# Ledger of designs, part 15: VH-VL binders against o29789

Target 1, 134 residues: o29789
Amino acid sequence: MDEKTLAKMIEAVNKHMPEKTRSLAEMLKEKDPTIRAKDGNEYYIEKRELEFIAQHVDELDWPRFRIPVILEMNDIGGERVIYVRDKLHAEFIKRAFGFDRVLNGILTLYMYELPQIRRKLRTASQVIFRISLK
Short names: E, the ipSAE of ESMFold2; O, the ipSAE of OpenDDE; V2, 0.75 times the mean of E and O plus 0.25 times the DockQ between their complexes.

## First folded at step 5 (VH-VL)

Design V3 (framework fv_refanezumab; at its last look DockQ between E and O 0.54; V2 from the best seeds 0.00; counts 0 for: pae E 9.5 > 2, grease 18.92 > 18.9)
Fold by ESMFold2, look of step 6:
Order: structure tokens, then sequence, then C-alpha cells
Structure V3 (fold): chain C 134 residues (1-134), chain A 121 residues (1-121), chain B 112 residues (1-112)
């Protein structure tokens, strides 16, 4: 993917980025939970995905667990990797999927590991891009 | 050149086992997931499951738990499908297929040529 | 499981004429956050493995002729071949990749 195509993808994603995250505890109580994006629209989060997260997160942590789960794509030394920086998200990913690679204190995934996560969390996870500053 | 080359056709009797190989070339094997797809004679395509080529962890479709085992040998960039206790209804062409692993794409962009497994008495 | 249903099961079309194949999913395959339909079309010519034609409902794979086009959104999708050629004799499959992978039953396309 070239730099211009990547920038356009990031701009498209930015319009759908959540304005505010919401807690798992709050959303589990709703019939048709949504996240409001920066474009002002509300987008549905599939209830089954929230329930999947809840199965792998200690109930005491549900109020602090923010939705969506953030998957941060980075380009490190020419290698594309995914960081899971939120500690509760990282612990959830370890428990639900068995990924446990930590580099410099950050749960780190390879690109080929992303489909397994996205298949389970299509609406409840969000890929974001970090473009290095020059 | 990116390609998947499968092992040759097999003729087996009921109760035997078979191991189909799928050798990848032209790309980094552990960077793309491998899927298995079955096609019985005259029938459509049926997804069997996939294997994470980095961790070796398989995922099986519901109808394919039990006698079907996915495995890898990453040193030779090869995925394997093993079928135990072969039955006549296992007669099919078995395909390996690579997922297009860009977070933008998730279709099967590269397919092996297929391996015909025939099970007859 | 998301069930994919194609229509018709078979179709005979004269050379140079339009062929239309429909695919319906039991659930929406439109992902609200990226507004993409996780829907692909494959062509399987006799004696060959399937070949990817179209992904994201309407994007042609590299090397696929312009006469192939995909359309639709949500649950209803269409593959159109605008001017049928002899080499287009094949079985065509739709596939969802929104939640695991499920193929339609296939549509056999023949020359009338």
Amino acid sequence: as target 1 above (134 residues)
Amino acid sequence: QVQLVQSGSELKKPGASVKVSCKASGYTFTSYAMNWVRQAPGQGLEWMGWINTYTGEPTYADDFTGRFVFSLDTSVSTAYLQISSLKAEDTAVYYCAREDFDWLYDAFDIWGQGTLVTVSS
Amino acid sequence: DIVMTQSPDSLAVSLGERATINCKSSQSVLYSLDNKNYLAWYQQKPGQPPKLLIYWASTRESGVPDRFSGSGSGTDFTLTISSLQAEDVAVYYCQQYYDYWTFGQGTKLEIK
C-alpha cells in the first residue's frame, strides 16, 4: 500500500473514529448499543461481540473496559506490526486469543494475527494508524 | 512467483489415512493464513477451516472437527491436511487457499491446484 | 452461520449478451465502520481451481476483464458479465467473509 493510499484510508477511518469510547458495563445493558463516530453518526456494535469480550474480562473490570478495542498499526523498521497499548485490551487479547508477545511492555501482534481477532470483533474493535512524524 | 503447489492425487480404501501437502513459494509463509476448502464431485465449495501459519493453531468448521487435522512444517513453507479413518464421502478435491492478508482484503487470492482424494472399496 | 444463496442454479446465455447472477446473504455483510461489503466472487473453469474475480462486492481483482462487474450491498448482490465470451463458461461462486467464510452453492454459466 503506498503512502497516499494509506493517508486516504486513515482519513476515511478518522470520520468513523469514536467521538467518545463507552464502557463494556454500560453497553452490555443496552438492547442495541452504539458508538457515536466523529462524523456525528451512531454505529451499531453487535451485542454478541460485547458478550464475547465479557466472557474473557473479569467482571470487576467491565466498567473500565472501553469499547472499541484499539488495534494500532505501526511501521517499525519496515515491518508492519500491531500494538495493543491499552492494558485491559491487551489482557483480553491474551486470554481470548492466546497471543502473548510483549515487546518493550506493549502487546505486539503480527499482521497475519489480525484476521483472527477481526473475525470475532468486527464492530467492537477498531484499527488505527500511527504515521511517524518526520 | 507466488504459488501454492499441492501433492498428487490419492486413491485410498475406507479406514486408511491420507496427508495432503500444500507448499508455498514466492512469499513469506508465516505472514499469511492458510485455508482448506473441499469440493466433492459435482458439488460446490465448502470451507473446512484455517490454520495460523505463525502459531500453528488450527480452527475447524463445525463439520470438520475430529478426523481432519491441519498442521505445518514452516522450515519448508508447507501446510498439511490429514484425514484419518477415511470414508467414501471423503472423496473430493481438497484445495489450500491463501488469505489476502492486508487489513483491507480478506478474500482468497491464491489457490493450490487441488488434490483429488478418492476413497473406494 | 451466514448462508449464501445464489440464483439461478444454472444459466444459458448467448455469446455477446449479458449474464446476471444473484447472491443473497442471510445476514448483512456490510461492516458499518468501514462501509465495505465483505463479499467476493470466484470463477471456476472446468478442471481448474477457483479464481478470485471481485472482492468488496465491486472491486475487480488484478487482471480481471472489465466485462465483469459486481454490485449490491447488505444482503443482495449481483455479478454481471456485460458481453459473454466463450471463455466465460464456468461455475461462479459468491462468498461472504464477514463472519468466517461461506460460499454460495454456485451458478453454472453455459453458452446458449
Scores: ipSAE 0.007, ipTM 0.623, lowest interface PAE 9.5, mean pLDDT 85
Fold by ESMFold2-Fast, scan of step 5:
Structure V3 (fold): chain C 134 residues (1-134), chain A 121 residues (1-121), chain B 112 residues (1-112)
Amino acid sequence: as target 1 above (134 residues)
Amino acid sequence: QVQLVQSGSELKKPGASVKVSCKASGYTFTSYAMNWVRQAPGQGLEWMGWINTYTGEPTYADDFTGRFVFSLDTSVSTAYLQISSLKAEDTAVYYCAREDFDWLYDAFDIWGQGTLVTVSS
Amino acid sequence: DIVMTQSPDSLAVSLGERATINCKSSQSVLYSLDNKNYLAWYQQKPGQPPKLLIYWASTRESGVPDRFSGSGSGTDFTLTISSLQAEDVAVYYCQQYYDYWTFGQGTKLEIK
């Protein structure tokens, strides 16, 4: 990625993050970066997701693009759940992860976490992704 | 200022229909779900269902299927509740309440003032 | 569906004294994977719509006085008003949002 473009994306991302959050460049160097959410809790963000946000921050309506919550399950590593209401955000995620991965995420959550799915997934336009950590 | 303003009270005969409105202002209408809650006189709160303001798709609680219809007019940031074939037991205050389905908690942070629907002969 | 049961149905407390209201869910509203309790508390004064006081069982909504606090986990929850004031006379409702939404029957709080 062009250095100048990356610098601009870092500034844009930092603008949408809490005032005390580390820069995007610093976060990309960390193994398990975190951000503070509106509920006051800190959530992990996958490096690939951070890179995706940096590349598309000007096209995404940042307040509507949700940073996924990492859920730790057994010793396999966490699973991230991304709730997307906006169809454009769903398209960006499909492009990043591929169609089969998105469908598998939705199907897995239906079979596995029915109460959370009923609460969060109200229509087909609200996409849920489950992503295993590295 | 974020607010939900509902239509005025209604007095109806059994068998009639009523349409209650809930007009949102001060926020992006399609970024928050709209819920409907009923409260019969002297009774508690009863969740009726939800409508997705982005897609327009409604979801009803089990007790509120059939005669109840949720709809939207996004051009005027307004949600509607229509009740057909009114019965005496439909007498209640009907509230709309927003819920931030994109944020981490799904509590109802902003409520309309309520619309009293009275059904009597 | 998840049934919410409050106790007591009504409570009279003197000004300046502590009021406690209990709420029980028919099944756990604690989501094990994020360790959050999907429970809220609302205050309803006569002739007014409900007002959100507490979410995530213990997080106070912005603008809500410090005398209000929520506690509990799983199926047993408590709303506490540490020093009752005249303006606190209301009906209080708990609500789960773990699986759709359901409310408790309400607890009426009056001045003794």
Scores: ipSAE 0.000, ipTM 0.544, lowest interface PAE 12.7, mean pLDDT 71
Fold by OpenDDE, look of step 6:
Structure V3 (fold): chain C 134 residues (1-134), chain A 121 residues (1-121), chain B 112 residues (1-112)
Amino acid sequence: as target 1 above (134 residues)
Amino acid sequence: QVQLVQSGSELKKPGASVKVSCKASGYTFTSYAMNWVRQAPGQGLEWMGWINTYTGEPTYADDFTGRFVFSLDTSVSTAYLQISSLKAEDTAVYYCAREDFDWLYDAFDIWGQGTLVTVSS
Amino acid sequence: DIVMTQSPDSLAVSLGERATINCKSSQSVLYSLDNKNYLAWYQQKPGQPPKLLIYWASTRESGVPDRFSGSGSGTDFTLTISSLQAEDVAVYYCQQYYDYWTFGQGTKLEIK
């Protein structure tokens, strides 16, 4: 990823970070579920994406499964990786996509793996950028 | 120069198999996903699926499961499409097309010249 | 799957005149987080592969003439050729890449 693309992503995505997450269980009951961003705007979550998630998450965990799925981009030692810190998110990603790499105790994706998730969960997942000062 | 060069036209009988190649040059092969698109004679474009050029993981569109196999030879920057148990309806031009792995740019910016596969008895 | 529908299926336009092709998606391809429309336009001339013209609904690909422009948002999009040239004879396809990839059925553009 070039610097220009990264800058655009940081500007766009971080601006629309979710103010509050919602449970999968709640959102599945709605016809047009939305998430509120920190900027005060609401964006719609595709119902079929939620249904897809539900197929790969135990029903008992639906109230605990938070939307959106957080994909945290980190720059570690000059290498860009994606952390899936939430345990339920991580289990879901493992089950749905087959990614099971764990680095430093955290489910870790590489940039070339991200499109598989984002193309399936365009609205129900969100990339967050973390800038490392180290 | 960035380009995708595909293998030549194929003439096959029903039930046979064909393997189309798509060789990339001018860029880092594993930095772009590879997509396959079918176009029957006089018809529109159909997305068949894509393959992760780094991991080798293929994803097939619903209509292209079973007889279609995406594969790679990264050592020669080449993607392959194999079609088994060919049918007359498989007669089409098949294109490979690259896309950025980047989230913001998913359109197909570079295309192969296409490979015509004709299936006839 | 998101279904893309173009209109018209074919049209003939005189040289130097404006050509307009419409594309409708069965659902919005506007991503709320980045406010981008994941919509592309391709040009395919006879015997050639498709060529990317427009992406993000309105951004021209490098090397594409200024007479080509894309507009629209959400579910309704338009490709406009302000002044048709002879070399513009082709089939044009819209494509969404919001949810995987699907193409419109294509619009054949000819000279009147």
Scores: ipSAE 0.022, ipTM 0.711, lowest interface PAE 4.3, mean pLDDT 89
ESMFold2 (binder alone), look of step 6: mean pLDDT 93; pTM 0.952

Design V30 (framework fv_refanezumab)
Fold by ESMFold2-Fast, scan of step 5:
Structure V30 (fold): chain C 134 residues (1-134), chain A 122 residues (1-122), chain B 112 residues (1-112)
Amino acid sequence: as target 1 above (134 residues)
Amino acid sequence: QVQLVQSGSELKKPGASVKVSCKASGYTFTSYAMNWVRQAPGQGLEWMGWINTYTGEPTYADDFTGRFVFSLDTSVSTAYLQISSLKAEDTAVYYCARESFEWLYPDAFDIWGQGTLVTVSS
Amino acid sequence: DIVMTQSPDSLAVSLGERATINCKSSQSVLYSNDNKNYLAWYQQKPGQPPKLLIYWASTRESGVPDRFSGSGSGTDFTLTISSLQAEDVAVYYCQQYYDYPTFGQGTKLEIK
């Protein structure tokens, strides 16, 4: 991804984000008490909320932007590791999840939901985001 | 014309290795997971695992760790199953089968390869 | 693993008669959030790969004749062929995809 394209996309997100996308981002940030940053490196998100995001991706006007989750095995609760495929997707994730600060290092977020992740979402009682920096 | 076409039958001796191919056509290869399913002679279907065609990451069922390797060549839309240190118990028909990555669609296997018979005998 | 058990192991049914195959899962495959049963049925004829017939327990795959129907919920499922035809002779498998996929042992359907 080139810097000029990235800058245009960031401006579009800030100025012309659809109301539903803005509402969803605000709900994640303000309305869900399980979404908390720990040391800027871990986020807690309810399994139900991630399913809501997955079900409404098409409504966000981001048809090729999928948020993949890698659920680390834990029978009591799952841990989600987010990997971004490229810089453009990293910027979209920062905007969608309300990341106000740039994280150190490289953030990697996988862009597709995998069948194994969907199965773990069904069986896990709680899911935790863990941001991996490279 | 959505198809999965597998390589031909193999006759191998115990201790040898075999590599089965599964070539996809008629759809976007990286939009569907590829599963491997085994069927021993006269027996039922046994799921072996899958490979993520987008990332290349394989996942194996517990009984299929160690000797079994799933891999891809996305440039030719082909998935591979390699079995090393073959045993008589590996004699079976091996199928590849696709599964949608889409959240709203069933995780059922809608398209299957024709199967590859691997026979292990001395 | 979720264990899938079919009954009977084999059955013979006359042409035009109803065939019924049962499938039980060791735990529920009904997902409360979307209210779907993660259960599929496959048909396998000799020398051929399995063919998907039914998904979500009761939804027919495109191109599957309407004489095939699936029913049930939770742990107890049924595949029904309302009027058996000669081409329906096959082994039928149920499969759960709620967790990592597992298949029933299969039910062999023959003409009486």
Scores: ipSAE 0.000, ipTM 0.566, lowest interface PAE 11.5, mean pLDDT 71

Design V31 (framework fv_refanezumab)
Fold by ESMFold2-Fast, scan of step 5:
Structure V31 (fold): chain C 134 residues (1-134), chain A 121 residues (1-121), chain B 112 residues (1-112)
Amino acid sequence: as target 1 above (134 residues)
Amino acid sequence: QVQLVQSGSELKKPGASVKVSCKASGYTFTSYAMNWVRQAPGQGLEWMGWINTYTGEPTYADDFTGRFVFSLDTSVSTAYLQISSLKAEDTAVYYCAREDFGWFYDAFDIWGQGTLVTVSS
Amino acid sequence: DIVMTQSPDSLAVSLGERATINCKSSQSVLYSNDNKNYLAWYQQKPGQPPKLLIYWASTRESGVPDRFSGSGSGTDFTLTISSLQAEDVAVYYCQQYYDYPTFGQGTKLEIK
């Protein structure tokens, strides 16, 4: 998929912020797991992506991965920059959206409960990741 | 090996300035925050602030605004602490310490050996 | 700012005996979304930088001996050394990293 389609998908996800959190274990038992968005719609998530998360994240850490995503893109000196907070989150987003073409950048993830984690927001890492689009 | 190596001790007169360096090796410099921690003689640890190693943006604790400046030279993986208009109460060991930006782990896992700054007339 | 208070200021423990150090925060350092306590313990020997022992209140840093353990939640935390060794003589600091980091005043551990 092309860059503008990708940007619109990420904007759509951010606009439809999740209102309910289910346990990771329960979602893994479903045939077609979904995430409920703020607009009341259910969005499918690939089971293989939940399995990837389960291999790296305990159930107690799952709530931190159910956050809205804000994609920030800047052109700096002819380079496209996307701010990424965490490498594992970047890998999850890359795999969840099924990208196969290369896009260098930093993807920024914003947390739902900002006041509780304000210090971590101030220390947010800005690591460049390669996102492949297929 | 992952390590932080700081510059040597400094003896300064009141009103002078000092610049302490902290050179990182064995890891990707821009993937970790750099923190500065002060320890006055016989006293405990005091957090001074941090610098974002990717953007170069510093953040200072309330007690360390004005005379203190955090900066970087990413080409040599080095962080700097500059103190201007030195006062006797600035006498302390100054540590740099690395912090993982991740959600899981935010303690200071790697520390420099410390730089003693002595301010006396 | 979150104020960290340790007790006692100093203690003397015989070799092979248990040492316990307490740390209290002025407000909770438990993050409700992940149920983790953002609290660390450091060991500092004379002339050396602090060394990370424990993070998330109870997770031991790689390479730290099993005799060191952390416990507690919310505002009250404990560092325990189950069988004191000579090399454990040091000042121990707790630190919160829930907000802007702050340290306790330190507890000096000596051998009787």
Scores: ipSAE 0.000, ipTM 0.535, lowest interface PAE 13.5, mean pLDDT 72

Design V32 (framework fv_refanezumab)
Fold by ESMFold2-Fast, scan of step 5:
Structure V32 (fold): chain C 134 residues (1-134), chain A 121 residues (1-121), chain B 112 residues (1-112)
Amino acid sequence: as target 1 above (134 residues)
Amino acid sequence: QVQLVQSGSELKKPGASVKVSCKASGYTFTSYAMNWVRQAPGQGLEWMGWINTYTGEPTYADDFTGRFVFSLDTSVSTAYLQISSLKAEDTAVYYCAREPFDWLYDYFDYWGQGTLVTVSS
Amino acid sequence: DIVMTQSPDSLAVSLGERATINCKSSQSVLYSNDNKNYLAWYQQKPGQPPKLLIYWASTRESGVPDRFSGSGSGTDFTLTISSLQAEDVAVYYCQQYYDYPTFGQGTKLEIK
């Protein structure tokens, strides 16, 4: 895909995100005051936290999730597939562009490439999100 | 207040098994990772691995594969370390330590009091 | 594995004087993308578990007295106790969490 098309998709996804939300860290802190702030580290999401996020998606602080990372797009079996770093962003891309499914999610943090990040992702059953376009 | 309370000291013979517990209180158990750290007599601190308290999935450091098992009982907010086929070199104080789910933080903010496991004939 | 080396192995400092403990990592624990040092300091008193003092090289844990401070970046780090008190007698450990966690060998701090 060309750079302009990718930029337009990122802009469209961000345009459809909720405008007023509370941060995930703030919501978790209300439930458990020992939880620390998650400034700068929100790029690791566990499966249960994804379920929690899905239930409270309209309450999240979207500036922290504003720019989805689209790793690549290609055509597989006559369908266009978008690979994304973040499962939460995959759902917004699906809604924004009418993609009909998300296949086997593996969250990848290749941009950060720290051994500690690879450890956490490995333990969380690594997730890559492939969204089929129809 | 946050507390991690571990089971009492154990004296075992080589070849036996031991199961150490770490009971958490004062916070939401599944919102924090639990790590295990060993301290042999006269030696420093050695990270053994961690367990995801929500999924129950353990991760072991390379030196702690095979005989060591991390497990949980989330209904009572307790983590367990089981060591099978005990050897003399397993003699150490074993600590559980809480790691914040500040997504990628790997420092340990609260520690259990430690469980001394002595393996001797 | 990242090897953490502390210096000195032990030191004695008079009450009210400054104590400094050094920690060196075999490779940088500074991540350029977030500009954070993945380095923590722990205090272990005899018969007690380690207690977190400092994380992210210089951030003091809640409840830790302000006489404790951390500094440094990359591979060279320092824990400073500005005015030593009797209760500060302990072994101090640095820990990196840039990779799988590893600890320094410890520095024993005594009064004198």
Scores: ipSAE 0.000, ipTM 0.538, lowest interface PAE 13.3, mean pLDDT 70

Design V33 (framework fv_refanezumab)
Fold by ESMFold2-Fast, scan of step 5:
Structure V33 (fold): chain C 134 residues (1-134), chain A 121 residues (1-121), chain B 112 residues (1-112)
Amino acid sequence: as target 1 above (134 residues)
Amino acid sequence: QVQLVQSGSELKKPGASVKVSCKASGYTFTRYAMNWVRQAPGQGLEWMGWINTYTGEPTYADDFTGRFVFSLDTSVSTAYLQISSLKAEDTAVYYCAREDFDWLYDAFDIWGQGTLVTVSS
Amino acid sequence: DIVMTQSPDSLAVSLGERATINCKSSQSVLYSFNNKNYLAWYQQKPGQPPKLLIYWASTRESGVPDRFSGSGSGTDFTLTISSLQAEDVAVYYCQQYYSYPTFGQGTKLEIK
C-alpha cells in the first residue's frame, strides 16, 4: 500500500468513525495484525485482506453494518482456523466472537461493501478465509 | 404460489411444551430468512428472532432466550418454534414470516396464518 | 433497541376522507450506503396475519391499492390513505428493519 492510499483510508475512517483513532490504518502498519475474539484469544488476520480494503476505500460508505456472513471454526493440526462459510448470520458472529466494533465494520466492508465483493457474495453460496490462532 | 402454512391451534397446561410448524412452498426455502413474531391477545406485534435457513443458526431477541428454540427441516422446507415450560403469559398467536436476505435486511413480505397457543390450567 | 412510536393510538376518519398515521424511530433508520430507509408498514385486520403494505418507507408492495402511500426519512415517517374505504378498517403497524426488527405499538383506524 502506498502512503497516498493509506492517507485516503485514514481520512475516510475519520469521516465516518471519528471516535476511534485505532482503525484499519493502524492494523495495516502492524507486521502480524490480530483481533481479539470473545473467548479472550487473539487470532491473526491476513494482512493482504486488509490491504485489499484499503485499495478500495474511496468506493466505500461507512455506515453501521451487520456482518452478513457466518464463521465456522475448526482445529487443524493444533491450529485454529476460522472459515467464513456463508453470507448470512451476522449477529451470531458478533455475539459469539465479540469482535471490536471498528474491526467488525472493517470485516463487513471487506466481505460485502466493495462492488466486486458484493457481486461475488450475492451469487456465491460460501466464501472461505483463514484466520490463524497466534 | 408463495405461501407459509402453520400448524393448528394448541391448548396446553402450564409446564408443558409445544412445537409450532411453518411449512414454506413456492420458493427456494434456503434463499430467505425465517422470522418469528408473537402477538398476545389484544396486543401489538413482538419480534422473537430469526433463523438462517441456509445454516440452521438461530438468533433470539433478548426476551426470548432460554425456553424458545428455532429449528428447521430443510428436506420438507419447514421451520419450527418450540416453547418449553409454558407459562400463562406465553398465550399468543405465533407467526412465521419470511425475509429476503439476498444482500442485507428486508421487510417481511410473506406471513403464515398464525398459530394460537393457549396456556391455561 | 430502536423504539418505534406511532401516533395517534386510534383515529376515526369518514369514508372518502384522508387518513394520516405517524411513526417515529428513536434513531435514524436511513442506511447511507444505499440511501434507503429500512422502514415498513403493515395492515392487520381482525383474525388475519399482518399484510405488508409499504417497504423502504415509500415503495408500495405489489397488489396494494395506490391510495396507500408512505413518506418520510430518517426518524419521522407517515402512512397516508388518500380516500378511506370500508375495507381499510384495521390496525396499522410501522416496523424498522435497520437493526433487530421492532414494531410500533399500532394505530387502530375506524370509520367515523
Scores: ipSAE 0.000, ipTM 0.531, lowest interface PAE 15.3, mean pLDDT 71

Design V34 (framework fv_refanezumab)
Fold by ESMFold2-Fast, scan of step 5:
Structure V34 (fold): chain C 134 residues (1-134), chain A 121 residues (1-121), chain B 112 residues (1-112)
Amino acid sequence: as target 1 above (134 residues)
Amino acid sequence: QVQLVQSGSELKKPGASVKVSCKASGYTFTSYAMNWVRQAPGQGLEWMGWINTYTGEPTYADDFTGRFVFSLDTSVSTAYLQISSLKAEDTAVYYCAREDFDWLYDAFDIWGQGTLVTVSS
Amino acid sequence: DIVMTQSPDSLAVSLGERATINCKSSQSVLYDYDNKNYLAWYQQKPGQPPKLLIYWASTRESGVPDRFSGSGSGTDFTLTISSLQAEDVAVYYCQQYYDYPTFGQGTKLEIK
């Protein structure tokens, strides 16, 4: 991608996301970014997926999305469950991120950037997004 | 008015079964988890487990597996605790208490009045 | 599991005086992501269910008198009743909800 477009995407990420997401801006500068998960394995995050996130960052309710979103983390080829608080957030995620590779990339990145969540997911009653880590 | 109303006291013989009800009113039943808490005579509070009111899935503390069953009837906003093969040590007041689903773990803000189950021969 | 230990087991305080109850957790109940302590305090009067007084270690539940306050962080917590009233005679329990809930053994508060 061209340098001007990349700079604008990095600016959007830095503008709208909390400090903990600064690593996303750094990853956007890399050709083939990877994230080291807690299972010790490195997962490739497609640059297109990071670019998609940055492109839609203005539509994200990041504080709401992050606060009610808890990952049931499984470090070995398991599932990741996102609890989404309400219908509007679920509708937005379905429309903006879809399900499959884009959502999987976001979950892997989100898991890496968040502190270790040691609580079990006791309820995910309003919406559950289940993503298999390959 | 938000409240949880439990069924009345029970006197049972060892080996019998009991089913305690907890009827919710004044709020959306499926928006809050339901917890069960036991208090033996003269003793403190002991968490037994919870049931997801939206999915119906129960989770039991280690000491409360086997003889204890959590269930619900969402059509009447009621949660149930069933104890089978009653033992004298099951003599206690049993409380239901709600927990906010909006946060995965929360304090118990509303409690039932308690149901005394007495097991004696 | 997380073990909750209260002190003292019993406390006698004169009307109008300050009552202090302590609670210690075997591990931290402070969640670093939201910077909240997952600790609550309950009041139980004879023949009644427990009543929530305080959640998030220091947030008073609606309708609870302002003489009740909670403080502390991590593993060490305190419930304070600034000016004891006759209706405050009860057993007080701390509870962690950082993991599967566990309660302290209770502190019986009586008038001296």
Scores: ipSAE 0.000, ipTM 0.542, lowest interface PAE 11.9, mean pLDDT 72

Design V35 (framework fv_refanezumab)
Fold by ESMFold2-Fast, scan of step 5:
Structure V35 (fold): chain C 134 residues (1-134), chain A 121 residues (1-121), chain B 112 residues (1-112)
Amino acid sequence: as target 1 above (134 residues)
Amino acid sequence: QVQLVQSGSELKKPGASVKVSCKASGYTFTSYAMNWVRQAPGQGLEWMGWINTYTGEPTYADDFTGRFVFSLDTSVSTAYLQISSLKAEDTAVYYCAREDFDWLYDAFDIWGQGTLVTVSS
Amino acid sequence: DIVMTQSPDSLAVSLGERATINCKSSQSILYGFDNKNYLAWYQQKPGQPPKLLIYWASTRESGVPDRFSGSGSGTDFTLTISSLQAEDVAVYYCQQYYDYPTFGQGTKLEIK
């Protein structure tokens, strides 16, 4: 896991997340928890992911901690691989960084640089990712 | 009260160097990218490049490689543009402009007042 | 490199009348995934820095009067001022941010 790249993604995502109006503990009591982004849209958050975050959050402010939980980065044989496990952040990362699709809540990314995402990659510190379910 | 304040006008001779500053206030400096835009007298806007305020990594447009350097001093929330070996064609107003790198305002929402750099003998 | 072309280069409109400025990109700047057009419009008055008017092709920046509106998609975009006021005399620039940012050449808007 590249800590600097992850921290920069956290900063980028944190800017788009809604004003904090309720605690993680309160959200866990809801059947279908939602979060309203700055663009005014509501996003459903899988309760299982919130439960996982709650088990590991001691000092971090939600939703900032969501990225370390749902994004796993591995450097395997010179290949940079990143996994996004949550639809909320998968949609944001697809939008912000121009990546592919969601498969069972997991984002599949490829190491590439398309003209339409070159600029977006700069906001993520010029990091190019390759990700797969394999 | 979000604002970008640039340094004052400069009059330089060809071959000299100049360093323009852009001081940010009213927001978290490292949460927004900083862009540099040039406007020659009577001409339009020309994007020079940007610097990632969180990483310090600069990116230059093709016409602005070599003599131009973007840098930061995050302790005072200030971005800098340095131009070396000044030429007459560098005469222009230089603007800094912030960009929300999280996509809320991909466009340049806040601009500095501009710094006129005049290069003449 | 995405080339932005504005038309006309200059435009004269009577006070209270509608002003229309066009902007064309050399390739589509509509990103299919988020369905957004990566286009902004700026207003620049003499001696002043540019001021952001519109982003995402049609979203008006906070504090910008509602007489300003943006429309279009893909490669063809329009900035409309529904009822021209004296203070609207300026040069208007379109800008794409789909790739490395590029500006149109500008359209000078004057009173007839």
Scores: ipSAE 0.000, ipTM 0.542, lowest interface PAE 12.8, mean pLDDT 71

